# Ledger of designs, part 7: VH-VL binders against Uncharacterized protein y4jR

Target 1, 151 residues: Uncharacterized protein y4jR, of Sinorhizobium fredii (p55518)
Amino acid sequence: MKTLIVEDNPKKRASLVEYYSSEFPSDDLEVTSALISGLRVARDTKPEFIILDMTLPNYSPDENKGSRIELMPFAGREFVMRVNRMSIKTKVIIVSMFETFGVAPRLITLNSLDAELRDRYPNVFVEAVHYSQAQADWKTAIKNARLSLDR

## First folded at step 20 (VH-VL)

Design u6 (from t1 with light chain Y93F)
Fold by OpenDDE, last read:
Structure u6 (fold): chain C 151 residues (1-151), chain A 123 residues (1-123), chain B 107 residues (1-107)
Amino acid sequence: as target 1 above (151 residues)
Amino acid sequence: EVQLLESGGGLVQPGGSLRLSCAVSGFTFSSYYMSWVRQAPGKGLEWVSAISYKGGYRYYADSVKGRFTISRDNSKNTLYLQMNSLRAEDTAVYFCAKSPFRYGSENLYFDYWGQGTLVTVSS
Amino acid sequence: EIVLTQSPATLSLSPGERATLSCRASQDVSSRLNWYQQKPGQAPRLLIYDADKRATGIPARFSGSGSGTDFTLTISSLEPEDFAVYYCQQRGFWPPTFGQGTKVEIK
């Protein structure tokens, strides 16, 4: 199984990589840090499972020097949409540190995004879950999603 | 000591095929991205292909897509490049190159190189 | 793809002199630029990665600087073994690309 992690936050990325590689050591894991690079990898290699952040930079940041470009709060939604257009056999789970997106008065919740993506892209999108270092719910969600692919 | 040793180069006619090998030692082969980089005679360096640590992710330069196939056998500590439909412009020294990271095509730079093997495509 | 332009094409210097090599990127590659040294008939050797970090075993006389589009490799005092071709390489954008090289030759 080829799995792609798209995550720009170094700490969260490390946590995801550590968990996934430990839980599924036989899988081939790839990691990107931006929307465009993630889409490139998805297009060129067609991973079967994608763990995706909702908020991403368009291009890869310079993590070593702390240089970052603008973050796109709905990058994950765009990612799912574009991957769906690729017609590749893949499943996407969104793991986000945020529960709300946008600015008032047009705030969108993670739950609302989950519902939207489930409705619009049922063949690609699995679910959106909240990421917290204090909670393991995201681990369970990733595991369940991954295991469902073996069925 | 890290060692990369390329082999399989030689003279081939246009449209022909050739398979390059790179035997590695001195590091945990299965933990790193590997690449092929080529250098035409008297010219600069050109990235050709890269493969992830387990071999599931494979990337190619546009110039070789559809013609070259990168692969690896981690049990043999060997990297391969199958070159089909060879062209005159494919003439180059082909280097095996190690990357310092396990993950991420975004992290493709090369901390160790082999001495290269010459591929000459000529009628 | 990102085009890296190195200058000068050839740099003629004497041992002990300071060498300054330039690499300019067609777009902002952040700090994702590396430098390599290649001698005739030999494998390239990594000198600098991420713009300013020396690779393992590289002498202190080699240093890298810059960010974005303009980068510099400096050899503070040339040793006889430093006369070679130097390449810059970016990984800020796909695919990875190399500069055309700068030849440092003995005057």
Scores: ipSAE 0.914, ipTM 0.952, lowest interface PAE 0.4, mean pLDDT 95
Fold by ESMFold2, look of step 20:
Structure u6 (fold): chain C 151 residues (1-151), chain A 123 residues (1-123), chain B 107 residues (1-107)
Amino acid sequence: as target 1 above (151 residues)
Amino acid sequence: EVQLLESGGGLVQPGGSLRLSCAVSGFTFSSYYMSWVRQAPGKGLEWVSAISYKGGYRYYADSVKGRFTISRDNSKNTLYLQMNSLRAEDTAVYFCAKSPFRYGSENLYFDYWGQGTLVTVSS
Amino acid sequence: EIVLTQSPATLSLSPGERATLSCRASQDVSSRLNWYQQKPGQAPRLLIYDADKRATGIPARFSGSGSGTDFTLTISSLEPEDFAVYYCQQRGFWPPTFGQGTKVEIK
């Protein structure tokens, strides 16, 4: 299975890669770090499973420099919309370090984004889950989503 | 220590086909991205195609999409380029090139190169 | 896609002189610019990656600098084996692209 990870944070990306490659060593894994590069790979290679961050830069950060790239808090929503438009057979799970987005008083929760994306893009979107080092819920969500694709 | 050896070049008429091979040794082939990069006679370098470490992610320059197919056989330590519908502008030395990474096609650069094989497309 | 323009096209110098080669990108590629050397009849070899990092086995006389759109390869004191063509290559935007080359030749 071809699986794509789209994640700009180096430590979170390494954690996702280590977990996924350990759990599914036979899968062919690709990694990108931005909205535009993730969409390009999805369009050109049609991965069957995508693990996606909600907040991403448009273009990949320079790993040799400090952060100078604007992060887009709703990049994951944009990604899901564009992939849905591609009409490729894929499933997307969002794994986010953040549980709220935007600025007061217009804060949007990860749970409300989850509900919105399930409603708007049921053919592509699976769920959004919170990432933390202390919790295993995101590992279980990734594992269950991946295993369900074999049916 | 690292060795990349291309073969399969030659003279072919427009519209014809060729299959290039690149035999590798001196590194764990299945751990790295591989690419083809070409150089027209007397000209500069042009990236042609790249392939992921397991072969499932395949990338092409716009000039060759639909005509060229990159592949690899990790059990034989061999990279391939199937070239169909060849045109005069495909005339070049084709280099096999290694990247120093397993993931991240957006990081393409090439730490080891083969000697190249000449493809000439002419009537 | 990103166009890389190298200057000068040809640099005629003597052994022992300093060579300064320029590469200009059509858009900001941050530090994601690499340099290769190609001697006549040979494959390219990687000299510098990510603007200023020397590849393994590359002599200290080769150095890179720059960020954004303007990049420089410097050869502090030319040796006879340094007379070759030099290419820059960007990895900041898809697809990877190369400059047209700068030939460093004996004056």
Scores: ipSAE 0.740, ipTM 0.901, lowest interface PAE 1.2, mean pLDDT 92
Fold by OpenDDE, look of step 20:
Structure u6 (fold): chain C 151 residues (1-151), chain A 123 residues (1-123), chain B 107 residues (1-107)
Amino acid sequence: as target 1 above (151 residues)
Amino acid sequence: EVQLLESGGGLVQPGGSLRLSCAVSGFTFSSYYMSWVRQAPGKGLEWVSAISYKGGYRYYADSVKGRFTISRDNSKNTLYLQMNSLRAEDTAVYFCAKSPFRYGSENLYFDYWGQGTLVTVSS
Amino acid sequence: EIVLTQSPATLSLSPGERATLSCRASQDVSSRLNWYQQKPGQAPRLLIYDADKRATGIPARFSGSGSGTDFTLTISSLEPEDFAVYYCQQRGFWPPTFGQGTKVEIK
């Protein structure tokens, strides 16, 4: 199975890669760091499973030079939408470090985004889960999502 | 020492096919992205194709999409490029190139290169 | 695709002189710019990656600088073996692309 990780945060990305590669060593793993690059890979290679960050830059950041990065807080939502439009047989799980997005009074929770994406894109979107170094719930979520694809 | 050795080049007619090979040694082949880069006679370098460490992810330049197929056999430490429907503009030295990373098409730069194999497409 | 324009096309210098090569990108590629050296009949060799990082085994006389759209490869003091063609390459945007090259020749 081809799995794509789209994650801009180097530390989180490393954690995701380490976990996934260890849990599913037979899978073919690709990693991108931005919305556009992720979408390109999705389009061109049609991975069956995608682990996606909600907040991403449009283009790949310079991890070495500290370049100005403009993060899109809802990049993950856009990603799911675009992937759905591509009619790719894939499943997407969103793993986000943030539980809330935006500013009051238009604060949006990760849970609300989860509900929205489940409703709008049930054929592609699996779930959104919170990422924390202290909690391993995201590991369980990824594992369960991945295993569900073998059914 | 890292070594990349291309083979399979030669003279072929337009519309013909050719299969290039790249035998590698001196590093863990299965841990890196591999690419083909070509150079027309007297011209610059052009990225042609790339393949992930397991071979599941394959990328192509627009100029070769639908005609070329990149593959790899990690058990044999060999990279391949199947070239079909060859055109005169495909005439070039084809280099096998190693990337320093296992993951990410975003990380395509090339830390080691082979000496190349010449492909000449001519009637 | 991103177009990389190298200048000058040819640089004629003597051993011991400083060489300054330019690479300009059509768009901001951040620091995702690399430099290669190629001698006639030989494979390209990676010199600099990510704008300013020397590859393994590359002499200190080679240095890279720049970000965004303008990059420079500098050879502080040319050695006889440095006369070659130099290419820049970007990975900031898909697909990866190369400059047309700068030939450093002996004066």
Scores: ipSAE 0.912, ipTM 0.950, lowest interface PAE 0.5, mean pLDDT 95
Fold by ESMFold2, last read:
Structure u6 (fold): chain C 151 residues (1-151), chain A 123 residues (1-123), chain B 107 residues (1-107)
Amino acid sequence: as target 1 above (151 residues)
Amino acid sequence: EVQLLESGGGLVQPGGSLRLSCAVSGFTFSSYYMSWVRQAPGKGLEWVSAISYKGGYRYYADSVKGRFTISRDNSKNTLYLQMNSLRAEDTAVYFCAKSPFRYGSENLYFDYWGQGTLVTVSS
Amino acid sequence: EIVLTQSPATLSLSPGERATLSCRASQDVSSRLNWYQQKPGQAPRLLIYDADKRATGIPARFSGSGSGTDFTLTISSLEPEDFAVYYCQQRGFWPPTFGQGTKVEIK
């Protein structure tokens, strides 16, 4: 199984990679750190499973320069929309460090984004879950989503 | 000692096919991205193709898409390039190249290179 | 694709002199610029990665600098074995691309 992780946060990215590679060691894993690079890899290689962050920069951060990078709070929604239009056979799970998005007074919850994406992109989008270092809920969600592809 | 040894080059007519091999030793082959990079006679370097550590993610330069197929056999420590529908513009020395990472094709650069094998496409 | 333009095309210098090689990118690649040396009849060798980091085993006389669009490889005191072609390569945008090379001739 080809699985793509799209994640800009180095610590969260390492955590996702550690979990996924230990749980599914036979899968072929690729990692990208930005919206544009993630979409290119999805288009060019057609991964069957994508683990995606909601908030991403457009372009990969330069890890050699510790600096602030503009993050797009709804990059994950854009990603799902674009992948849906690619007409590739893939399933996307969103794993987010944030439970709210946008700017006051128009804040949107992760749960409402989950409901929106399930409604609009049912053939591609599986679910959105909250990431926490202290909890296993996102691990269980990733595992269940991945195992469902074996059927 | 890291060693990369290409083979399979030669003279071929336009429209023909060749398969290049790269035998690898001195590092854990299955841990790293691998690439083919070519150099036309008297010219500079052009990246051709890259493949992920398990072989499932494969990338190609636009100039070779649909004609070339990169693959690897991790049990034999060997990288391959199947070249079909060859054209005169494919004439080059082909280098096998290692990247120092397992993930992140967006970060391609090459810390070890093979000696190269010459492919000549001529009628 | 990102175009890398190297200058000069040929640099003729004597042993002991300082060599300065330039690479200009068509777009901002931040620090994501690498340098390779290729001696006649040989494979390229990685010298510098990510603008200013020396690869393993590369002598201290080789140094890199620059960011954004303008990059420099400096050889502080040329040795006879430094006769070669030098290529820059970017990894900031897909696909990876190389400059056309600077030939360093020892006069």
Scores: ipSAE 0.717, ipTM 0.896, lowest interface PAE 1.4, mean pLDDT 92

Design u6 (from t1 with light chain Y93F)
Fold by OpenDDE, fold request of step 21:
Structure u6 (fold): chain C 151 residues (1-151), chain A 123 residues (1-123), chain B 107 residues (1-107)
Amino acid sequence: as target 1 above (151 residues)
Amino acid sequence: EVQLLESGGGLVQPGGSLRLSCAVSGFTFSSYYMSWVRQAPGKGLEWVSAISYKGGYRYYADSVKGRFTISRDNSKNTLYLQMNSLRAEDTAVYFCAKSPFRYGSENLYFDYWGQGTLVTVSS
Amino acid sequence: EIVLTQSPATLSLSPGERATLSCRASQDVSSRLNWYQQKPGQAPRLLIYDADKRATGIPARFSGSGSGTDFTLTISSLEPEDFAVYYCQQRGFWPPTFGQGTKVEIK
């Protein structure tokens, strides 16, 4: 199984990598840090499972110099949409540190995004879950999603 | 000590095929991205292909896409490059190169290089 | 793809002199710029990664600076073994690309 992690936050990325690699050591893991690079990898290599952050920069940030880059709050939604258009056999789970997105009065919750993406992209999108370093619910979600691919 | 040793280069006619090998030692092969980088005679360096630590993710330069296939055998500590439909412009010294990271095509820079093997495509 | 332009093409200097090599990127590659040294008939050697970090075993006389589009490799005092071709390489954008190289030759 080829799995792609698209995550710009180094700490969160490290946590995802650590968990996934330990839980599924036989899988081939790739990691990107931005929307465009994630899409590139998805297109070129067609991973079967994608762990995706909702909020991403468009291009890879300078992780070494601490450059502040603009984050797109709905990058994950765009990613799912674009991957769906690729017609590749893949499943995407979104793991986000945020529960709300946008600005008032058009605030969107993670749950609402989950519902939207399930409705619009049922062949690609699995679910959106909240990430917290203090809680391990996201681990269960990832595991269940990954295991469902073996069925 | 990290060692990378390329082999398999030689003279081949246009349209021909060649398979390069890179034997590595001195590091955990299965933990790093590997790449092929080539250098035409008297010219600069050109990235050709890269492969993830387990070999599932493979990337190619547009110039070789569809003609070259990168692979690896981690049990043998060997990197490969199958070159088909060779062209004159493929003439170059081919280097195998190690990257310092396990993950991420975004992290492709090369901390160790082999001495290279010469591929000459000529009629 | 990102084009890296190195200057000068050739730099003629004597041992002990300071060498300053430039690498300009066609787009902002942040600090994802590396420098390599290559001697005739030899494999390239990584000198600097991420714009300003010396690779393992690289002497202190080598230093890198810059960010975005303009980068510099400096050799504070040239040693006889430093006469070689130097390449910059970016990984800020796909695919990774190299500059055309700067030859540092003995005057």
Scores: ipSAE 0.914, ipTM 0.951, lowest interface PAE 0.4, mean pLDDT 95
Fold by ESMFold2, fold request of step 21:
Structure u6 (fold): chain C 151 residues (1-151), chain A 123 residues (1-123), chain B 107 residues (1-107)
Amino acid sequence: as target 1 above (151 residues)
Amino acid sequence: EVQLLESGGGLVQPGGSLRLSCAVSGFTFSSYYMSWVRQAPGKGLEWVSAISYKGGYRYYADSVKGRFTISRDNSKNTLYLQMNSLRAEDTAVYFCAKSPFRYGSENLYFDYWGQGTLVTVSS
Amino acid sequence: EIVLTQSPATLSLSPGERATLSCRASQDVSSRLNWYQQKPGQAPRLLIYDADKRATGIPARFSGSGSGTDFTLTISSLEPEDFAVYYCQQRGFWPPTFGQGTKVEIK
């Protein structure tokens, strides 16, 4: 199976890769770090499973420099919408370090985004889950979503 | 010693086909991205195609999309390039190239290269 | 696509001299610029990756510098085997692209 991880945070990205590659060593895994590169790979290669961050830069950060670049808090929502328009057979799970997005008074919760995306894009979107090193809920969600594609 | 050995080049008519092979040794082939890079006579280098370590992610330069197919057989330690509908501008030395990473096609660069195989497309 | 412009096209020098090769990118690629050496009839060889990091087995006389759009390869004291064509290559934007090359030749 082709699986794409789209994640800009180096430590979280390494954690996702380590978990996924240990659980599904037969899968062909690709990694991107930005909205634009993730969408290009999705369009060109049609991965069957996508593990996606909600907050991403448009362009990949330089790994050799501690760069602070503009992060798009709703990049994951944009990604799901654009992938849905591509009409590719894929499933997307969002794994986010953050549970709220935007700025007051227009804050949106991860749970609200989960509900919105399930409603609007049921053919491609699976769920949004919180990432925490202290808990394994995101590991279970990734594993269950991936195993459901084998049926 | 890392070794990359291309074969399958030759003279072909426009519209014809060739299949290039690259036999590898000296590293764990199934761990790395592989690419084809070409060099027209007297010209610079042009990336042609890349393939992921398991073979499922395949990327092509716009100039070859729809005509070339990259593949790999990890059990034979061999990279392939199927070239169809060949044109005069495809005339080049074709190099097999290794990247030093398993993931991240957006980061392509090439730490080991083969010696190349010449493809000449001429009427 | 990112265009890399190398200068000069040809650099004629004697052994023992310092060579300075330039590469300019059409967009900011940060540190994501590599250098290759190609001798006549041979495959390219990776010299420098990510602007300033020397690849395994590359002699200390080769060094790279720069960031953003302007990059330099320096050969501190040319040896006879260094007369070759040098290419820069970016990995900052898809697809990977190469410069047109700088030929370093014996004066």
Scores: ipSAE 0.725, ipTM 0.899, lowest interface PAE 1.3, mean pLDDT 92
Fold by ESMFold2, fold request of step 21:
Structure u6 (fold): chain C 151 residues (1-151), chain A 123 residues (1-123), chain B 107 residues (1-107)
Amino acid sequence: as target 1 above (151 residues)
Amino acid sequence: EVQLLESGGGLVQPGGSLRLSCAVSGFTFSSYYMSWVRQAPGKGLEWVSAISYKGGYRYYADSVKGRFTISRDNSKNTLYLQMNSLRAEDTAVYFCAKSPFRYGSENLYFDYWGQGTLVTVSS
Amino acid sequence: EIVLTQSPATLSLSPGERATLSCRASQDVSSRLNWYQQKPGQAPRLLIYDADKRATGIPARFSGSGSGTDFTLTISSLEPEDFAVYYCQQRGFWPPTFGQGTKVEIK
């Protein structure tokens, strides 16, 4: 199975890769670090499973150069919408370090984004879960979603 | 000792087909991205295609998309390029190239290269 | 696609001289710029990756510098085996692209 991870945070990305490759060593795993590169890979290669961050830059960040990085707090929502328009057979799970997005008083919760995406994109979107190094809920969610694709 | 050995080049008419092979040794083939890079006579280098470590992610330059198919057989430590509908502009030395990573096709670069095999497309 | 423009096209030098090769990117590629050497009739060889890191087995006389759009490969004291064509290559944006090359020749 082809699985794509879209994640800009190096430490979280390494953690996701380590977990996934250990649990599903037969899967062909690809990693991208930005919205635009993730969408290109999804379009061109049609992965069957996508593990996605909600907050992403448009283009891959440069840790070697102090450059301006535009982080898009709702990039994951845009990703799901655009993948849905691609008409590819894929399932997307969002794994986010944040439980709220935006600026007070206009904060949007991860739970409300989960409900919105389930309603709008039921054929593509599975769920949104909170990532924490201390807790394994996101591991269970990833595993269950992936195993459901085995039929 | 890393070794990449291309074969399968030759003279072919426009519209014809060729299959290139690249036999590898000296590294764990199934751990790395592999690419084909070509060099037209007297010209510079052009990336052609890349394939993920298990073969499921396959990428192509726009100039060859729909005509070329990259594949790999990890049990034989061999990379392939099936070239169909060949054109005169496909004439080049084709190099097999290794990347030093398993993940991240957006970061392609090539730490080891083969000697190349010449493909000539001429009527 | 990112266009890489190398200068000069040809650099005519003697052994022992310093060579300075330039590569300019059409947009900011950060530090994701690599250098390859290609001797006549041979495969390219990776010299420098990520702007300034020497690949395994590359002599200290080769060094790279730069960031963003302007990059330099320096060969501090040319050896007879260094007369070759040098290509820069970016990995910051899809697809990977190469410069047109700088030929370093004997004279």
Scores: ipSAE 0.714, ipTM 0.892, lowest interface PAE 1.4, mean pLDDT 91
Fold by OpenDDE, last read:
Formats: sequence, C-alpha cells, structure tokens
Structure u6 (fold): chain C 151 residues (1-151), chain A 123 residues (1-123), chain B 107 residues (1-107)
Amino acid sequence: as target 1 above (151 residues)
Amino acid sequence: EVQLLESGGGLVQPGGSLRLSCAVSGFTFSSYYMSWVRQAPGKGLEWVSAISYKGGYRYYADSVKGRFTISRDNSKNTLYLQMNSLRAEDTAVYFCAKSPFRYGSENLYFDYWGQGTLVTVSS
Amino acid sequence: EIVLTQSPATLSLSPGERATLSCRASQDVSSRLNWYQQKPGQAPRLLIYDADKRATGIPARFSGSGSGTDFTLTISSLEPEDFAVYYCQQRGFWPPTFGQGTKVEIK
C-alpha cells in the first residue's frame, strides 16, 4: 500500500514516519511538507492512505534555513476537499497538534472540523485526531485507520 | 564506493522501444529515491523520472509521461526505464542518479550519478 | 516550471584565479538550489546542495551562497581540474529543473 504523509513540522514528521514505517514496514511511504506538494503527489500517484496535517504552508518551507513561512490553518480541510474532487481511492486521516483553529471570534475546534469533514467527505475522510508527543492516541488512530483499509 | 552503471542504450527508430537498466552497488539501494536524468548531445540536463525507495511512487516529466515507465528491482539492485514510442527529441545520454533521501519527491537532488548510456532515436 | 538562468555562459580564466558563477531562478526557490560539475564525457558530480552546503569530498575552494532567486557558486582559486561545465538545479518547485550551464574554460 502507498501511504503519503503531508507534514511541515520536522519533529512531528519524523515521529510519524518512524511510527508508520515501523508499524507497516511493507507499505511504501512518501512524505511532503506542504499543501500544494501533497496535492501534487496525491494526484500523480494516487496513494491509498494519507496522513495529513491540518495546518500547512502552501509551498514547502525552507527547513534548512528556518525561514518563516505563512501557515494556512485550514490547509488540511482544503486538501481533503481537493482530493475528494480527484475521485481517487484514498482515505485521509488528519493528525494535528492544535485543538483549535482560526482567530476569535470564529475559532473552530478540531472536533468540529472532524465532524464537518466526516459529513462532507465521507468517502475520503476518516477522522481528525490530536497529536501529542506525550500521548500515543494518534498512533492508535493511524493504525486503526490503516488496518481498516485491508478489510 | 557508490557505483551506478547504466546499460541498454543504443540506436532505435522513431516509435521504437528501449529498456534501460542501472545496476547499483556501494549503498543500500532499497533505501533511496532514484531518478533518470538525460542530456541531449551538446545540451544541458533534464530530469526525466523518479521512483521511491520501494517503487510505489513514480514521477515523470511531462515530456515523457505516458511513454516512459520507471521501475526498480530492489532484490537485484537495479533501476529500469522502459521507453516506448521514442521520438527524435528523446535522443540523449541517460543518467541514473541517486538521491540522498529515502522519502520525499521534494528532496530530489542527486548526490551520485552513473556514466550514462546513449540513446539515439533516428530514422 | 522554474527556469534557472546561469551566467555567464562561458567564463575564461586562468588557474589560480577566482571564479564566480551565477544562477537566477524565475521564482523564489528558497535555499533549494544545488550545483553540479560536469567534465566532458563524464557524469555530473554534486558540488553544493541546499545553496551553501558542500557535498562529501568536495574541496573547500568550492562554496555556494544565495537564497530566493539569486545564487552564486564561487571557486576561490581555480585548479586545472576545475575547468568544466557547471549546472545549477532547483528542487524548490516541481519538477526539478536545471540551468543551462556555465562553461569554465582555461584562458
């Protein structure tokens, strides 16, 4: 199975890669760091499973120089929407370090986004889960989502 | 020592097919992205295709999409490029190129190159 | 696609002289710019990656600088073996692309 990780945070990305590659060593893993690059890969290669960050830059950041880039707080939502339009057989799980998005007074919770995406894109979207280095709930979520694809 | 050795080049007529091979040694082949880069006679370099470490992700330049197929056999430490419907503009030295990373099509630069194999498409 | 324009097309210098090669990108590629050396009949060789990092085994006389759209490869003191064609390559945008090359020739 082809799995795509779209994650801009180097530490989180490394953690996701380490976990996934360890848990599913037979899968082919690809990694991108931005919305546009993720969408490109999705379009061109049609991965069956996508692990996606909610907050992403539009284009790949300069990780080596530590350049400040503008992050899109709802990039993941846009990603799911656009992937859904591609009509590819894929499932997307969102793994986010944030529990709230946007600015007051229009703050949106991760749970709210989860519900929205489940409702709008049931054929593509699996769930949104919170990422914490201290907790392994995101691992369980990824594992369950991945295993569900084998059924 | 990292070694990349291309083979399979030759003379072919337009519309013909060739299959290039790249035998590698000196590194863990299955751990790296691989690419083909070509160079027309007297011209610059053009990226052609890339393949992920396990071969599931394959990318192509627009100029070769639908005609070329990249593949790899990690058990044989060999990279392949199947070239169909060849055109005169495909005439070039084709280089096998290694990338330093296991993941990420965003990280395509090439730390090691083979000596290349010449493909000539002519009537 | 991103167009990389190298200048000058040809650089004629003598051994011991300083060589300065330029590469300009049509868009901001951040620091995702690499330099290669190619001698006649040989495979390209990676010199610099990510704008300013020397590849393994590359002599200290080679250095890269720049970010965004303007990049420079500098050879502080040319050695006889440095006369070759030099290419820049970007990975900031898909697909990866190369410059047209700068030929460093002996004066």
Scores: ipSAE 0.914, ipTM 0.951, lowest interface PAE 0.4, mean pLDDT 95

